# VHH binders against o67189: the designs that were tried, part 6

Target 1, 350 residues: o67189
Amino acid sequence: METTIFQFQKTFFTKPPKERVFVLHGEEQYLIRTFLSKLKEKYGENYTVLWGDEISEEEFYTALSETSIFGGSKEKAVVIYNFGDFLKKLGRKKKEKERLIKVLRNVKSNYVFIVYDAKLQKQELSSEPLKSVASFGGIVVANRLSKERIKQLVLKKFKEKGINVENDALEYLLQLTGYNLMELKLEVEKLIDYASEKKILTLDEVKRVAFSVSENVNVFEFVDLLLLKDYEKALKVLDSLISFGIHPLQIMKILSSYALKLYTLKRLEEKGEDLNKAMESVGIKNNFLKMKFKSYLKANSKEDLKNLILSLQRIDAFSKLYFQDTVQLLRDFLTSRLEREVVKNTSHGG

## First folded at step 21 (VHH)

Design f1
Fold by ESMFold2, look of step 21:
Structure f1 (fold): chain B 350 residues (1-350), chain A 122 residues (1-122)
Amino acid sequence: as target 1 above (350 residues)
Amino acid sequence: QVQLQESGGGLVQPGGSLRLSCAASGFTFRSYEMSWVRQAPGEGREWVSYITDSGGDTYYAKSVKGRFTIARDNVKNTLYLLMDSLKSDDTAVYYCAREEFDWEFTAYFDHWGQGTQVTVSS
């Protein structure tokens, strides 16, 4: 089966096909992200992510084959990132590729979605195992949307909210974001909030509001929110990062690095070290980062940082030892911290 | 305002060929991806083929791949479906449909023609 992401979306969520294995690829990666977000909503706890660069062959096949002997069990959606890295682990051995193809062909109780972060070339699609997947499963492409279609999408959204956007303002916004769908979606929603009462957006207003788009959806934003104890917004950003295909281990590495640096800085301050000198000693030389780290130090006690480090070590260990979902462990951690913050804020007398 | 008018259907023998046309008006045709969709008697609608706004990429349902060709003429605002090696299973009303999606990228067809009947006798 070969089809577009839009056609696949229309059929999969109403009358799903008999095929069980699908490859998602294409130039418009945001469309793949939105499809996977809808898939996650449909499958809930039956939605599983595998990382091909991390998981062993045996763990991979075990995840695909899990079934219930006695009870009714619902089908699962298994989403595989970095499948190319998994294939590299298998090497060029013909028997290993034949085993992989056989396992994929015989998926009966689950749906498997192999996600690529680019448009695959004909050579890649005509090579095993993808050649076989095209036969017994499906190849789903997310094509680039034209600039005109993107402009109409944005204009329709403003009209839906009753907001009159000046033509110059609209063109500026499109150029500023480079017609990037993820950035446009974020900035348009921000502009809608800004114009909720006035119902008019001028060029000057868009220039004032929309000047720093891309930083809102990176790993450093998540770490910033967590360290400043905005746990509710951190949870939202975490979900966005995972939907964008950011590897949870990357999130853990950056957060752990920051936590360790902050703990070290607390210790150096206690010993009387100059803070700027201490920051340079742990590799923080950029003045913007120094400003951020000063804010993190104000928001977190040494005990807070110790507890954070211990929690991150536990999450890492549980991910490896119990095959627990790293993302869910991070969510549980953030939820626990949010509940603690709520108790502090509501414990005053009344 | 948006109008899609199919034509070119008819009765044909198995193995025969037909060319369907869809005349589009009331919108900027060259900006929209388009599909052919068919509906056999007593069945639901089945997607047949898709073409990008430029015509640079085409996709086909498994049941018609290798036999059908979708094409467009953005000067004449016309969508085509070239149908070869027709089978009895291809008997259906064929619709051209305009691709649309919302802010959450939920896809749907927002406009259809009245359809053209294709009948493959056996």
Scores: ipSAE 0.641, ipTM 0.834, lowest interface PAE 1.1, mean pLDDT 85
Fold by ESMFold2, fold request of step 22:
Structure f1 (fold): chain B 350 residues (1-350), chain A 122 residues (1-122)
Amino acid sequence: as target 1 above (350 residues)
Amino acid sequence: QVQLQESGGGLVQPGGSLRLSCAASGFTFRSYEMSWVRQAPGEGREWVSYITDSGGDTYYAKSVKGRFTIARDNVKNTLYLLMDSLKSDDTAVYYCAREEFDWEFTAYFDHWGQGTQVTVSS
């Protein structure tokens, strides 16, 4: 079967298809993320992510063949990232590709979603194993949305929140982000938060608050929640980032960078340095980021930041030296911090 | 007011051809992705084909791929479905539908035509 991500979304969640294996690809990657987020909501604990670059052939086939004999959900959703790296492990042997195709064809109890980070060309889709998947499963494409449709979506969102956006401010935001849906959604939510009381956004305000795409955009919400000590929401966002395909080591890198910058700012503040100049010295020049970093500094003592840095260093070391799951180590860290917060509140409230 | 009006249905023999048209008005047609959806008696609605706003990409249900062609004319604000090699199981009411989505990218069809009957029988 071949269909669009929108059409697939409309049918999968109402009258599920008989097919069990799907390839997701396309130029509008955020639409794939949105579908996977809905999939995770439906499957909860039965939503599983596999990384093709990290698993062996045996582990891969075991994960796809697993079916609960007693208890548990009737169905599971298995989401596979970096499938191309897994295919490289199989090599050029025809028999190994035929085995993969047979395993995929025989998936009966679960749904399998093979996620690509780009639009596949017709030649790629005509090659095995994807040619066979098109026959017994489905190919789902996330096409580009028109610029006009994206503009109207953003404008309607600001109107829904009662925020008046100047036309040149809106156009600047669209051009800054290159009409990228993931970046737009994050920047629009930041601007809504910024304008929550005055309900007006001018061009100058958007220029000061918005910034262009970087690695930080994907994980900013998680880092923000963690640094403001909202550990419950941070745990939820962490799970979402993994389901979206953000590698846990990328999350660690960005969080460590922020923690080190904040620790440096604490030391410079102790030496009497002007905070705005100190922020610029560590590369923080955007006014919205300066506002957020001031909030992070208020929420975290120097000792808090030192302990965070040490914890992140230990998570990194344990992941690399003892081959422990980085995501689980991060979850354990956040759970430990949340448990300390609960004990603290209960003791004061008693 | 958004309006979609299908035409071109009728009675044909198996193996025959039909060309369906959908006249669109009341919105910027060239900015919207469009679909054909059909409904046979006693069945739910079945998506048939999809076309991007520019017409650059088209997609088809397995049941019609290779036999049906979706096209659009953004100057005339018209959507088309060219149906070849028709089979008895293609008998259905065919609807022109406008693709829409919300901020969470939940997809739906927000406007439909009244439909045009296609009957394939010997």
Scores: ipSAE 0.601, ipTM 0.818, lowest interface PAE 1.4, mean pLDDT 85
Fold by OpenDDE, fold request of step 22:
Structure f1 (fold): chain B 350 residues (1-350), chain A 122 residues (1-122)
Amino acid sequence: as target 1 above (350 residues)
Amino acid sequence: QVQLQESGGGLVQPGGSLRLSCAASGFTFRSYEMSWVRQAPGEGREWVSYITDSGGDTYYAKSVKGRFTIARDNVKNTLYLLMDSLKSDDTAVYYCAREEFDWEFTAYFDHWGQGTQVTVSS
């Protein structure tokens, strides 16, 4: 069985499938998370999570078998994370893989969900044990939603709340969030709360409220300052944002998006393309944003942007791979930039 | 008003082929994922096939995989189901359904056609 997360969800909660083992993967991990949340709600205490990187082979098999042995036990949902790591532990021995496959195939009383944090490649899906799982279980994919679909979703939500959002405001919101579902939902909810007494949301209002903890502190201010190379103020704003509970990853995502777009624009500019057209090609359609981006482009060389992107990638990597403090990494980055700027200014003044 | 209208059903011999069509109107067809669902006599509704809004990805029930092909023409606002190698078990009313999901991403079919009868009989 191969299906989408949405189709799977519909079927699973209404008419449970005969299959018991499912692989969940895809580009849109948020949808998987949402599904799992619903699953957890449904199963309650019978919702079990296994971590492939932490669990031993024996424990793994026990966990899958115990749920099957006691005929009177309530159906359980077993969710397995980091399955790839588990597979690595099992090694390349054919016998071990066969054992795993056998165990998975014999799961009868419980549902097993193997969750991947990325979209699996065809090669991965065609290799054991996933190949076998696909035969007796299901492969569920969470694809990205189209921009239009997301836009419609957001519009629908606002309408349901009796809020009219200006087109420019909506586009701005969508662009700012990069169509990230989680972020978008969060911001939409904030806006709804903000508009509780208002029937219309304007672009200005969205700019003020989106990604803001307060009227005076928002992520875009940070990004603006950073891109305009006011690192001192950027640091201050960053601290404020963090203090108010803004997640550093959100900041990073926005900044990365901007940086990438700017880099692209810079490249296009170098090729002699019309900047306005170029901006539109990267999704910058709002005049205000265009103006901002123009200012960013003036403030940053291609090299600057490249370095920024690389730095952000590093920060992301360190955060994800080494679980380092993203905030500290950002601070360090800004501090480093600030120091460089000061040195440059002192060298030219002397 | 959202409208879905199926056509192309009929009587066919085992091993035969049919092409179903679903004409969509009243909404931006290209923005919605679509599915075919069938209901055999005395049985519940069974999902048959799914296609993304762009048509880039297609999915099939195990029972029809390799035999059926879902397609769409977003210019014509039409959904298709090509059914090859039909079997008696494929006998059912086939429905075109629009895929939808709410704010919490609970998926559901929000609109259905009237269905078209497909009968596979020797």
Scores: ipSAE 0.793, ipTM 0.910, lowest interface PAE 0.6, mean pLDDT 88
Fold by OpenDDE, fold request of step 22:
Structure f1 (fold): chain B 350 residues (1-350), chain A 122 residues (1-122)
Amino acid sequence: as target 1 above (350 residues)
Amino acid sequence: QVQLQESGGGLVQPGGSLRLSCAASGFTFRSYEMSWVRQAPGEGREWVSYITDSGGDTYYAKSVKGRFTIARDNVKNTLYLLMDSLKSDDTAVYYCAREEFDWEFTAYFDHWGQGTQVTVSS
């Protein structure tokens, strides 16, 4: 069975399915997380998590074994992360895969949820053991919501709280968050809190409050300064953001998104496309944001943007792979850029 | 007011085909995911098929997969269910339902039609 996360949720919590093993995957991981949160709430102590990269084969099979020595065992929900890593551990031996499939097929009392952190490809789903799981269990997909659907969701929330949001403000918020559900939800909640005494949210208010830790410190100011090559001020703002508890990865995410869009725009411009149309094609529809992006494009060459993207990728890699301090890496990056700009200015004055 | 009205049901022989329609009004149809749900006599409601707002993705219950096709016309504000190779077990009242979810992404059907009877009998 293949179904959506929403349909699965409705069915699972009202009329539990006969199938016991489910694969959860999709582009929208937030929906999977939300479902799992609800699952955890429902099962409480009977909610068990297995990590495929950490668990031994024997432990894994033991955990899936329903043989409770003590007859009265409550139904459990077993969630398995990093299942791919577990499969790697099992090796390429056909016999091992068959054993795994058999074990999964024999789950009768408990529910097993195999969670993937990305959308699985058709090839992956058609390969063992997932092919077999699809036959005796279910494949659950968390697809991305349409932009319109997300917009409606946000509007509904504001309306429920008695808040009227200006159309431009809403569009700005949606664009800034890139329609990321988790981020959007957080920002909307912040805005609701902010508007507790106000019935109307304006564009200016959203700009001030969105991705802000305080009224005076926001991530977009940092991004703006960086893209306009004011590295000295960018460093100061970065320090402020960090001091107020903004996670550097959030900063990186926004910056990367902007850099990528800008690079795309430069390429389109080179092809002779209309800049306004090009901006809309990359999701920049707000006039204010268009204005900002135009300024960024003027300030940065294609090469500059490419270098920026590469640098950000490097920082991300070093942070994730080597657990280096992301903040320090960002500082180093900005400092390096600052030094380069100073040298350029001194060489042209002479 | 949100309205859903099913039509196209009737008596058909096993192996036959039917086309159900659901006329939607009172809301922006193109913005909502839609489903078909059926209820057989003495049984609970069973989900049959799901379609995204744009119609780009479709999903089916195992019992109807390969036989039924869900479609929508967002210009006409109409949901369709093409039912081929009908079986006696397909006998049920078929409902059109609007998909909804709350801020916590709890999914539910917030509106239903009156249903249309499909009877598969020799």
Scores: ipSAE 0.777, ipTM 0.903, lowest interface PAE 0.6, mean pLDDT 89

Design f1
Fold by ESMFold2, fold request of step 22:
Structure f1 (fold): chain B 350 residues (1-350), chain A 122 residues (1-122)
Amino acid sequence: as target 1 above (350 residues)
Amino acid sequence: QVQLQESGGGLVQPGGSLRLSCAASGFTFRSYEMSWVRQAPGEGREWVSYITDSGGDTYYAKSVKGRFTIARDNVKNTLYLLMDSLKSDDTAVYYCAREEFDWEFTAYFDHWGQGTQVTVSS
């Protein structure tokens, strides 16, 4: 069986199929997450998670064969993450892969969901054990949603709450989140709460509230201060954002996006392109944002932006590859820049 | 407002072929995934086939895979179901259905047409 996550959702929760083993994969990972959330709601204490990088072969096979601890059969939902890591533990031995396939084929009382964190290639799906799972079970894909469908989802939500959203405000929000479903849901729900009494949502309000801890403090204030080289205030705002629970990866995402856009704009200006057209080519269509980017371009040379991008790439790499604290790395960067500015000011005057 | 109108059904002998059409209006057809759903006499509705908004990916119920082909023309705003090697089990009313989902990503059909009867008998 091969189907989409939405079609699978419609059938599984009403008239579940006879197949017992399913592979979930795809580019729209949030849809897999929402399906699994509904699955957990249905199965409650009979919802079991296995981590392929953490469990032994014995634990894995025991979990697949278990029934109710009170006797009798009670079906369970067994969700397996990091299945690729579990396959690495089996090695290249054909006998062990055949045993795994046999166990999966013979699941009778439970449902098994093998969850991948990316879209699998056709070659991967045609390799064992997934080839066999496709035969006796099912392959479920969560494909990316179109930008128009995501926009309609957001519009329906605001309409449901009776909130009138300015067109520029809506477009800014969609661009800000990059149409990412998880981020969009979080920010839309925050905006709805903010606008619950007024029932109107302007561009200025979206700019203040998105990725913020209060009406007056958000990630864009931090980015603005950094790009205008007010490093002392940027450090203070960073500390405030972290203390109120803003995740540092959100900060890094926005800052990196702005830095890359600015660097691209510098290169397009060198080629003689009109600035307004260049801005639209990198997704900057809002007049207020165009004004802000013009100020960032005045404050930063092409070399400043190149060095910023390289620094951000190193921070991201160190946090991911060496498990370094992203917040501390960013603080160290800002502190170093502030120290250079202090030395420069004392050496030039006073 | 949203309008879906099926056509092309009829009486056909086993092994025969039919082409169903669904004319869509009142919405941006090219932006929506679409499905065919059928209902046999005395039974609930059964999903038959699904096509993405671009037409790039198609999916079929096991009972029809290899015999039916879903297609769309986003210029003419028309959805098609090409049915080959028809069997008596394919006798049903066939509906064109628009795919939708809510804020919690619960999937459903929000609009479908009046249906077109397909009867396969000797």
Scores: ipSAE 0.652, ipTM 0.839, lowest interface PAE 1.2, mean pLDDT 85
Fold by OpenDDE, look of step 21:
Structure f1 (fold): chain B 350 residues (1-350), chain A 122 residues (1-122)
Amino acid sequence: as target 1 above (350 residues)
Amino acid sequence: QVQLQESGGGLVQPGGSLRLSCAASGFTFRSYEMSWVRQAPGEGREWVSYITDSGGDTYYAKSVKGRFTIARDNVKNTLYLLMDSLKSDDTAVYYCAREEFDWEFTAYFDHWGQGTQVTVSS
């Protein structure tokens, strides 16, 4: 079964499907995130997230086999992020894939959502284990919305709020956001708040109000700032990302990946290896990214990177074990780093 | 006013073929995704097929995949469902439905046709 995220949403929340395992993929990841948010709301404490890049095979299978400890027949929703990474860990061994397929096939009481962070290729879908999953589960696609559909969505929202938007103002907004749903949503909401009294939005007003706070809200920007030790700006960007609905675990994933790569590169550099070759060995092939990573390496000592990794691991642990707010933990981390820098600067200036 | 009108239903033998049409009016047809939904006697509504606004992507329920083809003509404001290799289990009222979603991307059908009866019987 292959369906769209919208169709799937309608059926899942109104008429529970017989299938228990679903693959979520697509070009529009925001729609998947939105769906998962709704899922979380529905299942509450029975909503579990696993990260494919972090979990071992054993942990994975355990998670899928875990019957509600609390004897209650409550249906659980298990979300597995970055399943592709998990598969990579399993390797190309046929036996392992068969085991995985068997486990997934035997899911009866819970719903399992396998999430990919990109659109899967036909080859991937036609290969094991996804081929098998498609036979007993469902494939859900989140496709990009057309520009026209997005425009209509925005217009409808303004209309619902009784706000008239000039055509040129609307076009300006759409173009500047690049039809990015997350960014667009944020900007529209901002504009709605702004126009709450006057109920008219002109081009000039949109230019003044739009993008004033979040011109470059990107997870990569956050990571860049953090790795370059601009903690003050990193904090601001973090808040913006959260406001945009970016899941903190996604931020953590990218940051952890970068930190680990950097640490590896630092070690290799110390061993006298060619940095460019080393970068390629850790999957950094793009020249722009190479440049960025070089800057990160300059900005961070081996010890700094080690400490960063440890801190991230702690945040992850606290989030998972103690159910602490990941965002707050990140804030605390950044704040602590900022304070340390201030102290260092004051000690050297006196 | 948004209007959807289905046609093309009828009685057909197992293995036969039908072509359903849905005439749309009162809205910009090319801007909306469309679906076919069917309801068998005594059963709930079942989603059958989905097509994007441009017609570039199509999706099918497992029960009809390989047998049914959804298509649209945005110039004629018409949605089609080509049904081949019909089975008795395909007997239902078939509805054309307009796809919509709200600001939170909660999806729903906001308009339905009156439906057209498809009966597959020997």
Scores: ipSAE 0.711, ipTM 0.867, lowest interface PAE 0.7, mean pLDDT 87

